# Ledger of designs, part 15: VHH binders against Protein disulfide-isomerase A5 (PDIA5)

Target 1, 129 residues: Protein disulfide-isomerase A5 (PDIA5), of Homo sapiens (Human) (q14554r378to506)
Amino acid sequence: WMQNPEAPPPPEPTWEEQQTSVLHLVGDNFRETLKKKKHTLVMFYAPWCPHCKKVIPHFTATADAFKDDRKIACAAVDCVKDKNQDLCQQEAVKGYPTFHYYHYGKFAEKYDSDRTELGFTNYIRALRE
Key: E = the ipSAE of ESMFold2; O = the ipSAE of OpenDDE; V2 = 0.75 times the mean of E and O plus 0.25 times the DockQ between their complexes.

## First folded at step 9 (VHH; framework vhh_gocatamig_d2)

Design z4 (from z0 with Y106W; at its last look DockQ between E and O 0.89; V2 from the best seeds 0.00; counts 0 for: pae E 3.8 > 2)
Fold by OpenDDE, look of step 9:
Structure z4 (fold): chain B 129 residues (1-129), chain A 120 residues (1-120)
Amino acid sequence: as target 1 above (129 residues)
Amino acid sequence: EVQLVESGGGLVQPGGSLTLSCAASGSTFSINAMAWYRQAPGKKRELVAAIDSGGSTVYMDSVKGRFTISRDNAKNSVYLQMNSLRAEDTAVYYCAAYEVSGEYTWLDYWGQGTLVTVSS
């Protein structure tokens, strides 16, 4: 028991630390960033949320699918972070994950449909039409 | 339904330590994460620390290195070890539980709170 334990492996990179097309927003830049996009789908999440963990790959893939469209953005807000708690409250986030659609920075509606890449993609495509 | 009961609050001098405990009872099988929040007079309630079922933790910046959240699943309990307490740590501390229900994880359960007063 007095063995020299090997150092634990480095922690897995957080979603925010990963290089993706998802815009990770905070309280300070949330409004400003959203105003610059015609269509923004925002995922409000908590790191421990199992549903969040499941959907993150799909949401990330969706963000990548639209990465070349300057009018469209997929964004994420970590509601656990100190600086984001007020934001999440202001946006009436009560459960995770919560998906909000914003039109030029204004809340339009909650997305409550298929949490798959196809679902998100179809939704965003419909917004463009 | 889950009930949360906090304990361990009290008066402590700056630099002192306290350990808060929260015991969960009821249908705890759906609880994913446990957390401690605090609310100081005239301030908003804020997340202090959280721990998921796997033991991953998060802390607010001001308590990092001083506070430690831990969880005992066998006892359905969560703890907050508070060291190097400061006057600004004075608040009512609340235990909270996140529940997985349907397609969402909800912050559904709160304790009644326990007062922590840090004063010389």
Scores: ipSAE 0.597, ipTM 0.808, lowest interface PAE 0.6, mean pLDDT 93
Fold by ESMFold2, look of step 9:
Structure z4 (fold): chain B 129 residues (1-129), chain A 120 residues (1-120)
Amino acid sequence: as target 1 above (129 residues)
Amino acid sequence: EVQLVESGGGLVQPGGSLTLSCAASGSTFSINAMAWYRQAPGKKRELVAAIDSGGSTVYMDSVKGRFTISRDNAKNSVYLQMNSLRAEDTAVYYCAAYEVSGEYTWLDYWGQGTLVTVSS
C-alpha cells in the first residue's frame, strides 16, 4: 500500500560524469590528446579541495565558451584517481588546483591569474593573438 | 605541525581481516582529507582510499568492496577496515593528511607506516 519510504537519492554525478565541454583526461590519454590541440589549459584538481570546488563552475563555463574552436581544449585531471597519480607526480603538481598551459602538448607555463571565467577566457583569447 | 599515529598492522591469513587506525594531533584545524596509501616492496606508493571531512570517499579499484575507509572528525582519526585480504595487499600502509593552506590543498603529512603481511 502507500508504505514506500523515499529511497535515498542517487549519488549526484561527479564533474567528470556531467558531460560538460571540459575534456576529462587520464594518464593513459593525456599526452596524445594534448598533442592534437594548439592550446590546452589543464586544471589539476582534487574533488574535495574547497578552492577547486569554487573554480569548477568558472572553468566549466570557460570550456563552453570555446567549445566550437577545435584548436582549444579546457581539460581537467582528477589527481586522486588511480590512473592519474603518476601523471600528476610527473607534472609536478604540488597543490590543488594547479593550472598548466600546453602548446601542442608541450608544457609552456603555469596559469596563476584570476580563477574566474573572465580570467580564463581573457588568457585564452590572448594566446590566439 | 601535525603528527599522524598509525596502529593495527600485522600478519593475517588470506581471506582474513584487519582494521588500521590513524589519529592526527597537533595543529589539525586545516586538515581537509585523510587517506591511506600503501607501498609494496619494489613498487611506488599508491593511494588506497581517501575520505574528506564530509564523508565522501575514493577507493582504488582492487580494494573496492573489500576495504572501507571511515572517519571521526571530532577525533581527527581515520580508519581502514580491510576484509577478504589477499597476498597482493601485503605492503606498508601509510596514513596521510591533506591540508588547506593559502589558495591550495596540499598533501603535507605522513605517518611512519604500519606493515600488513598477508600470508598463510
Scores: ipSAE 0.243, ipTM 0.587, lowest interface PAE 3.8, mean pLDDT 86
ESMFold2 (binder alone), look of step 9: mean pLDDT 80; pTM 0.805

Design z5 (from z0 with T105V; at its last look DockQ between E and O 0.45; V2 from the best seeds 0.00; counts 0 for: pae E 4.7 > 2)
Fold by OpenDDE, look of step 9:
Structure z5 (fold): chain B 129 residues (1-129), chain A 120 residues (1-120)
Amino acid sequence: as target 1 above (129 residues)
Amino acid sequence: EVQLVESGGGLVQPGGSLTLSCAASGSTFSINAMAWYRQAPGKKRELVAAIDSGGSTVYMDSVKGRFTISRDNAKNSVYLQMNSLRAEDTAVYYCAAYEVSGEYVYLDYWGQGTLVTVSS
């Protein structure tokens, strides 16, 4: 009456496991990494967050667009990870996704605008000017 | 508004098992994910496990292979099966619910907690 189910397909690679220009940061390297960049846009996210899932492609594309600019970075923090929970709290992350702009590692402002590649790109371009 | 009520906590010996239950009531249609947190005396509250509406799960490292979170949408309930319990698992366990609000998902709801004591 029971059939042996086929082994489930391997899980899709996580965002962090994908080869992108997004810097995936953790509590241990968050501060020091941000200090090395003039402009960093950080996405705080949870993997199961539907809004996060929708934005990830746009954010990734944005990161790629600026990959050759050593002064600019797009970073991401998985707030669900044990080691990042304190970090996310410290950064006052209330909901997902949350986007923070950092200037040489110091919090500047929350990004709360268009969550598209164009939106992110325009924002970062404006920062660069 | 969503109300969460935990049950199933208690005293158990090391190596024992418990199943925690959390029943959600109210406007549960807005709930995206359910989670279990725990707080031991003198320690910070920490995420133990979470499950989204699609059934995807996440666990803290120390409970992987021992704890299983599951969700019954028909009953608006989330469960935490805890096996191979250890003394360090002693804590108040809280049920939590994430809801979608606008373009964000927030952790908006907490249960009152249920005490799990693992002791010989």
Scores: ipSAE 0.748, ipTM 0.874, lowest interface PAE 0.5, mean pLDDT 94
Fold by ESMFold2, look of step 9:
Structure z5 (fold): chain B 129 residues (1-129), chain A 120 residues (1-120)
Amino acid sequence: as target 1 above (129 residues)
Amino acid sequence: EVQLVESGGGLVQPGGSLTLSCAASGSTFSINAMAWYRQAPGKKRELVAAIDSGGSTVYMDSVKGRFTISRDNAKNSVYLQMNSLRAEDTAVYYCAAYEVSGEYVYLDYWGQGTLVTVSS
């Protein structure tokens, strides 16, 4: 009775294509962009990762909550794109999702707390002091 | 530990077709996505296509409409149907598996590769 899955239809627009407040970075612009921001929280992800898919709405809402603060960025790096492979290896990303906090482009710490909008926004507000 | 075994590679003429197969064995309980990567001489390994356990797929742009990835979850197997092959598709093709471990997904498992050569 078992049936092979068929090729699924093309997916909806990717997270990157959805034109949100999230900064989608590539290896070429990562360091330059982060140096201009006092606080950047970066999500390193793979598009098909189930944990990543669940977090994306929360991270997107977080970026929207801080969209008017020019000192803060919520950024994302798709580690399966060719342009980003070297960056993700250089940043020692071993699994997805991984969240790094950067202070003026300098790595400060890994974020390991609650992967919800509230968790992210509380973290960022605490950084603003 | 998971072992991945590819098959189906070979020599094919431009415009031809080839089906690659990959079977996973061992501790396959935590595998949630399977993929095909390829590496041409002198180039970095690149994702060709991936499929998750629910059947959602991703393809690199240059293979869309020509390649189809499919999966048989009962056999822990993934397949790549390659149609309208071009010389630029010549590469070693690797099967890969993503493992869920706690709150993370890791790309931990690779096959040894199967060579596809597209030449007259």
Scores: ipSAE 0.168, ipTM 0.536, lowest interface PAE 4.7, mean pLDDT 85
ESMFold2 (binder alone), look of step 9: mean pLDDT 79; pTM 0.796

## First folded at step 10 (VHH; framework vhh_gocatamig_d2)

Design d1 (from z1 with Y109S; at its last look DockQ between E and O 0.63; V2 from the best seeds 0.64)
Fold by ESMFold2, look of step 10:
Structure d1 (fold): chain B 129 residues (1-129), chain A 120 residues (1-120)
Amino acid sequence: as target 1 above (129 residues)
Amino acid sequence: EVQLVESGGGLVQPGGSLTLSCAASGSTFSINAMAWYRQAPGKKRELVAAIDSGGYTVYMDSVKGRFTISRDNAKNSVYLQMNSLRAEDTAVYYCAAYEVSGEYTYLDSWGQGTLVTVSS
């Protein structure tokens, strides 16, 4: 009913709720989703992480730049969600943000370069070459 | 280095309440968020609730509406108010800190744990 002993938070959407081109994945769908993509760059994050917060607009813009290329995905995993903790352990994520590149669902390498839209887009364009 | 000390655990009946406390000391300037995890015998450690420096909170689904995390910056402390306790809440509860180092945030610091037993 409408009684609320704890005040509700303001109605601001989380990154996952913002309806962007980023694929927000969970443990249940991670492997099968990535198998269908030639190139996936995955951001593993925690929502409070300040470096993650700085990167989110850049990564989101990158996902938008490739939204019409069906072979490419920019995906994100919130590692503090209960249903994602096993996945983040399996992927050996130790710090946030961590960026992994997957080729048809197989881990290929960690992305450690610039965390800007240009850095991400140059990396993904180079994968196509 | 950050040290975390929990207190407030104990034996409580179903439907009862407890407040857990965690005090942080040492190099606390690196702390970006504090969290409560719990571990029941034979189970994996799981996140219960967390709060960041700006007051943003997360909760596991089974504790929403029953547990409240809060912080007292003057005491470098975080609290977990646990209401409507159930037998399945029985666990060792650990305070943890997410710390910023370089270009990353890590989950590096853990308390020794405080036992909560919901008996009956």
Scores: ipSAE 0.515, ipTM 0.740, lowest interface PAE 1.3, mean pLDDT 88
Fold by OpenDDE, look of step 10:
Structure d1 (fold): chain B 129 residues (1-129), chain A 120 residues (1-120)
Amino acid sequence: as target 1 above (129 residues)
Amino acid sequence: EVQLVESGGGLVQPGGSLTLSCAASGSTFSINAMAWYRQAPGKKRELVAAIDSGGYTVYMDSVKGRFTISRDNAKNSVYLQMNSLRAEDTAVYYCAAYEVSGEYTYLDSWGQGTLVTVSS
């Protein structure tokens, strides 16, 4: 008596599915990957988070800006993924997005400043000095 | 703070279906992301599904294709349609509301939870 609803349009590609310079990390390789980089800025995020959606382009652009520096990485952790939920809790993620700076895999500080490409870039550049 | 009340939990056989409902009180429902969490005995609470104010949905991997989160802003309600239920889906399911505070999105409130038991 009612027509079947039309199939929804195909979903947009996730951030992880997009080809960017951002390292998308999971629980299994998080620590190991961070240890290999002198400076890593990690974005802990949830895909549904409006602030995350706003910042993702800026963070992606930042990652691209440093893509040729082997000592620097911009990484992201999807806290919704089954294998990452525990990781996000361990890293004391209380709100989204959360940005942590790691030095050779060790937590150094939370980044709580300008969430623009310029802000992230300036921060990372300062770390290199 | 948003007050949340879950309903719809119960006993269901494997392969069965169940719909959970969450009624929210408060004037900011329509602008808040909503989520369902679950906690099985002896396990940590985990995010099952979330829906933002615009209807964008995300799911944990183990429930993709089986669970559907939706919301009705006119009714200040969020729902979780659970199909093809499995024994491992047994848990207390909690409704959660998020809020924006500054530049962050935080959990604002939890419901009391509703028990879902999947057993033959």
Scores: ipSAE 0.780, ipTM 0.879, lowest interface PAE 0.4, mean pLDDT 94
ESMFold2 (binder alone), look of step 10: mean pLDDT 80; pTM 0.797

Design d2 (from z1 with A50V; at its last look DockQ between E and O 0.77; V2 from the best seeds 0.00; counts 0 for: pae E 2.3 > 2, grease 24.9 > 24.2)
Fold by ESMFold2, look of step 10:
Structure d2 (fold): chain B 129 residues (1-129), chain A 120 residues (1-120)
Amino acid sequence: as target 1 above (129 residues)
Amino acid sequence: EVQLVESGGGLVQPGGSLTLSCAASGSTFSINAMAWYRQAPGKKRELVAVIDSGGYTVYMDSVKGRFTISRDNAKNSVYLQMNSLRAEDTAVYYCAAYEVSGEYTYLDYWGQGTLVTVSS
């Protein structure tokens, strides 16, 4: 295996294929999943988007920071997947990435602030208070 | 600023093939991906395939294995090779371009469309 020069390296796993604390949602389970959480921050994205690629490590770290709080979810929706195209249209996603905050599954506001782990975590901590 | 012109549509029998072309012109520096969308009569416009600047591709499930998107940087063009065509592939096909602008990537540019009709 390690000494086979003709075998290409395995492709890097996609964000969804990585085992992280981010909840990767699809149109079929989006509403039901969000209703079970007091606070959900959702990242709507496209895999090729360079702003999305830059933010993914920060959003992933944010999800990890809150992984033990059962009331909080950091979720992601890949708007390019067939199952998600209707959802992203329904949520009025016009550009990538788009961040929405939901309270018990109800849309509350768009997050337009700093796209770093610190920015996300400060926002979510303020929601808990 | 960016102009997209599609060509290659037409009438084809089920099981047949077509190649769609899209030529991009103008200020293409900020374009990071090109795509084909389609819209059948009475239906929503839907994404068919995307190719980014590095050659990464994404396809909708129903066309995977039948359609291939490709890019020719020298001609500033993208193509959609459509094989094993079915009646449900009948639609107007639109070339689209994703532009990085500010903190977002937007789907900002659309061609005028090319009609593909799959019918016996």
Scores: ipSAE 0.402, ipTM 0.697, lowest interface PAE 2.3, mean pLDDT 87
Fold by OpenDDE, look of step 10:
Structure d2 (fold): chain B 129 residues (1-129), chain A 120 residues (1-120)
Amino acid sequence: as target 1 above (129 residues)
Amino acid sequence: EVQLVESGGGLVQPGGSLTLSCAASGSTFSINAMAWYRQAPGKKRELVAVIDSGGYTVYMDSVKGRFTISRDNAKNSVYLQMNSLRAEDTAVYYCAAYEVSGEYTYLDYWGQGTLVTVSS
């Protein structure tokens, strides 16, 4: 007896749908992709996470800063996606966002420092030295 | 500390409907998202649906179009409307809460679970 609610406005483009230099990885290509890069900083995130929303612009900008370096990648994994839940568990993601550094696909360390473009950039630059 | 209590589980026939409820109590101020998980016998626990404080929702593929997660902030409650239920939906359904702690959002709280059995 109640009227159907009006359709909500179309959702904003997801981070994955945006054209950025961030590699959006899934369970099927995660390991293979990381093995091809000397240095990869991976952001494990949930789309609704307020901290994730805050840092995404900084991480995206960082990815763009290194887009021309074939040995470096900034990647992201949406842990809410069905196919990525196991991956996030395997990578011991306990909270969002989590940042992991991988060296030729092998986990090296968790990044738990300044979550700004400058912070990420400085970290990656230090890895190259 | 947050406590979650599920209700509404039971036996239902295929094609039937059921609504699960979860009431949150305690220090709920830091909770920014609520979720439903389910675990079938012999299977891993899986995310069914999540809703944040702003109403953003995510569903697992197999329940899209059939399940609806909603939240009543005034009642500190989350609901899962399950329509067109299938045998494969049989599982213990768990309510979960995400809280902001420091610079992270964690999945820190779980309910005791409520059994949903879909059988003819």
Scores: ipSAE 0.837, ipTM 0.907, lowest interface PAE 0.4, mean pLDDT 94
ESMFold2 (binder alone), look of step 10: mean pLDDT 80; pTM 0.801

Design d3 (from z1 with Y106E; at its last look DockQ between E and O 0.49; V2 from the best seeds 0.00; counts 0 for: pae E 2.3 > 2, unsure alone 63.9 < 65)
Fold by ESMFold2, look of step 10:
Order: sequence, then structure tokens, then C-alpha cells
Structure d3 (fold): chain B 129 residues (1-129), chain A 120 residues (1-120)
Amino acid sequence: as target 1 above (129 residues)
Amino acid sequence: EVQLVESGGGLVQPGGSLTLSCAASGSTFSINAMAWYRQAPGKKRELVAAIDSGGYTVYMDSVKGRFTISRDNAKNSVYLQMNSLRAEDTAVYYCAAYEVSGEYTELDYWGQGTLVTVSS
């Protein structure tokens, strides 16, 4: 019988590994998943991007604020992940972070306003009117 | 602006090894991550490996364990050690650099490419 002796500490979870209200998507399920939501705001990101790291808490809080509204999703795509490279090229993502709004899975516009929880939530609330 | 100059491409046999080098020059102060992309004939350009200024690395699945990306920040250079090469690794390999600006990190800079051919 051998127990694990001194093991290295477990690595900290990535954003995708955390249990948040953010819907993490991959190229295989992106379009079909988004078609089921009236409003989806998607953050395209890279894990090394310092701008992305600063926004992640705000975007996560936004997703949590709308977690009970079945018509709304806040989603994220890691563009460096092998499965997502084609998707990010197809969606013309050149810089990180990039935020796209989709209406029932159809691209509608790029979000270019404040990258704060308030900025995101105000935008999403305006879409419901 | 930033200029990227690759070297080290060539013809190798399957199972062989090759080291690619890329030197960045010019206004390199804002470079965050450097990367190797490749494009095989008839295929889309794809990320092979990337490394940021702090040493965080990513690899495409098919090269993990065979390729190693490394970086010399003092020389603004990035390297790709390619071991256990396969025919499917045949491609033009491009050095690329991500620039951090006020609002975005963008993949703005590309080298001219260096051809790697893996064939008997």
C-alpha cells in the first residue's frame, strides 16, 4: 500500500475551471448553444492577456447578476485553446478582450463600452427594452 | 514598429529535430506574448505555441510533449525546439508577436515565415 507522499500543491483553477455563471464555450458548441438565448454577450480572450485578467472579475459578476434570467447568457471563449482557434478566426477576433453581442446566436454588434460590471449590466438591461 | 526575423527552417527526416529562432527588433517595449504559428499547404494558419513575458506557455495538442517554446527577454527572441518531427508538421512556420496597447492585446506582428519540411 502506497499513499501519495509529499505532493505538490494543486494548481489554481483557471477561469474556465471555476464554477461561475459564465458559460464557457468551444468551437463545437458555440453557434448551437447561442441560438437558444435571446441575448448573449461573449468575451473572447487569451489567458495571458493583462486586459483580460482585469476584466474577468467584472464579467463574472455580470454573469452572476443575470444568472436567473434564462434569456441571457454571459459567455467566454478562450481563443488560444486548440478547439477554439477556428472559431475566433471566423468571428474576426483580432485583439483581446473582444466582446460580441449575439441575438439568438446571430452576431449583432461588438461591445466597445466600459469593461466594468456596471457597463456590462447597463448594456444588457438596455437590450431588454 | 516591430520586425520579426525567423531562422532555422529546413528539411528533416521523420523523427528528427529542428530549432527555429525568431528575433524581434524595433519598438519591442509593448510586446507581451510571442508565438509560433504554422500554415500547411491548403490549411488555415494555426497557433503552434506561445509564451508570454512571464514564461506562461500554451501548445496545440498535437505538438505537446514534442515541441518546446522558450524565450530570451533580453534579446527579444523566441525559440521553438521541435523534436520527434512527423510529416504532419510540414508547414511554413511564422513568428508572431502580441502587442499590449491601451485597451487591447493584439496579434499585430508577423515574420516572413520559414519552411519546415519533414520527409524521407
Scores: ipSAE 0.397, ipTM 0.684, lowest interface PAE 2.3, mean pLDDT 88
Fold by OpenDDE, look of step 10:
Structure d3 (fold): chain B 129 residues (1-129), chain A 120 residues (1-120)
Amino acid sequence: as target 1 above (129 residues)
Amino acid sequence: EVQLVESGGGLVQPGGSLTLSCAASGSTFSINAMAWYRQAPGKKRELVAAIDSGGYTVYMDSVKGRFTISRDNAKNSVYLQMNSLRAEDTAVYYCAAYEVSGEYTELDYWGQGTLVTVSS
């Protein structure tokens, strides 16, 4: 009774495939990468998430704004990928997008505020003080 | 509230094929993606395939080329065509739905599961 299945849309470049200042992390390098940064804001996301799609440009812009600061990073984790599912579970990701702040690789708090470039930027600036 | 009901599970020989179906009912307007998960004995539940309302699909690596997820939005249904089945595909397969609520998209709904056994 699979009479009229939906046709798949044309393939589009993934966020990871785009050239940005966002660090796309996986289970194998997540923790070691975070340990090298004083401040890391991590976005856990799923590709089909409408909220994720809306905030990705703002998060990307934020990453670019801090690209020259070696102590600061904006990172992303695709929770749908096989190798990231355990990671997302370990990090207690329950919904998308989820934003976690890490201090030298240690979880500090969940970011649950303004999901705009200004919001993210102000948050990161405050962390530096 | 959304209800998910799976069907199509059963016993199949290695190399065989099986099609799973899942019908969603209730307030399905907020559902933007549907997925199939599976859980083998003693293992964690894992994402097998997912499809959003626009037809974007993802697959776990071990099923790529063998499994196909499809969606009929008019029927609020999702399907999993499984070909070239292997013993390691044996598991309870669960239908799942992601809904958009508030500021989050969450995996909020599960079916009861349907057993797929691949054995000679």
Scores: ipSAE 0.762, ipTM 0.884, lowest interface PAE 0.5, mean pLDDT 94
ESMFold2 (binder alone), look of step 10: mean pLDDT 78; pTM 0.787

Design d4 (from z1 with S53E; at its last look DockQ between E and O 0.71; V2 from the best seeds 0.00; counts 0 for: pae E 2.2 > 2)
Fold by OpenDDE, look of step 10:
Structure d4 (fold): chain B 129 residues (1-129), chain A 120 residues (1-120)
Amino acid sequence: as target 1 above (129 residues)
Amino acid sequence: EVQLVESGGGLVQPGGSLTLSCAASGSTFSINAMAWYRQAPGKKRELVAAIDEGGYTVYMDSVKGRFTISRDNAKNSVYLQMNSLRAEDTAVYYCAAYEVSGEYTYLDYWGQGTLVTVSS
């Protein structure tokens, strides 16, 4: 009665495993990395979050759009990882996804607007002015 | 509103096994993921494992290979099979549920907790 379980297909690569312009940050390098950028938009997310899944392509595209600007960064924090749980709590992340804007590593404001490439791009562009 | 009720906790010897169960009731249609957390005395509550509706699972590093989280959507239940238990696994284990509300997913619901004690 024992069946030979078929091995499930290999999981799709995680966002972090994909080659993108998004900086995937962890608790150990979060503050230091942000301090080096004039403008950083950070996406706090959980892997299972359906809204996170929807916005990830847009956020990734935004990161790519600004990849050549050394003063601007788009970063992401996986709040599910053990080492990031405290970080997400410290940053007052209550729901996923949460977007925070940091100015030279200091929290400036929560981004709660259009979660599209255009929305993110317009926001970041306005920050540069 | 969602209610979570844990069961299955108890005393077990090192190397032993235990299965925790959590039953969700109420408006469960908005629940995206279910999770197990644990809190040992004097320590912070930590995520042990989580599973979404599609079966995607995550584990904390210290339990990988020993613990298995599973979900029965028909029963609105989540389970944690704990094998090769260690003294360090001693904690109150809490069932948790993530719900989709508006444009966000929140960790909104907790069970009362069930004590797991691993001791010789």
Scores: ipSAE 0.825, ipTM 0.898, lowest interface PAE 0.4, mean pLDDT 94
Fold by ESMFold2, look of step 10:
Structure d4 (fold): chain B 129 residues (1-129), chain A 120 residues (1-120)
Amino acid sequence: as target 1 above (129 residues)
Amino acid sequence: EVQLVESGGGLVQPGGSLTLSCAASGSTFSINAMAWYRQAPGKKRELVAAIDEGGYTVYMDSVKGRFTISRDNAKNSVYLQMNSLRAEDTAVYYCAAYEVSGEYTYLDYWGQGTLVTVSS
């Protein structure tokens, strides 16, 4: 009598595959998506970048904190994907991670402060006030 | 500064195989990922494959299953095994390196390129 062997576990899902509150954007939908939001904080990243990996849980928690506010988005762009290379060049992203704030789809400023959930949420709350 | 030197390019028949090598020298302690890009005449440079220091890999769709990137961290070298070569793989292949500097990772280092020609 034989028991069914367990299948090997699937690989861990990528950040995009985890189905979080973060809006994962590509060059095809970036502009139109951001136009619909009063405030968008965008993380431009590469999946193997050590500083990106450290920030991902903080940025994800920030997106979750604002998930019910329709005027706010926390979005991410994987600059290693072929579909996003032109977008990341157009947005002048030279290093990873880079955080840009957009107001109704227009670039307003680079975010250069704390890369923690508290840093991100305080920044976004200040924009709302 | 980091210098990248490619080798292994040449003329190969369709269906054939070729191995590209790239050795990094200089101040290599901050290199995070290494990559192969290629550029055919009249086309933009495109990422072929990349590998980080922990062995995480990415490939462009058209080369998955045919090309394998690998890395020897002790030699600061990256390799591209190219199998089942097609005419559309003809290009100059460039080694590139991503460097961690401060709070960022940058793609700032490029080799001079090695020509791969796939022809009947």
Scores: ipSAE 0.404, ipTM 0.704, lowest interface PAE 2.2, mean pLDDT 87
ESMFold2 (binder alone), look of step 10: mean pLDDT 79; pTM 0.797

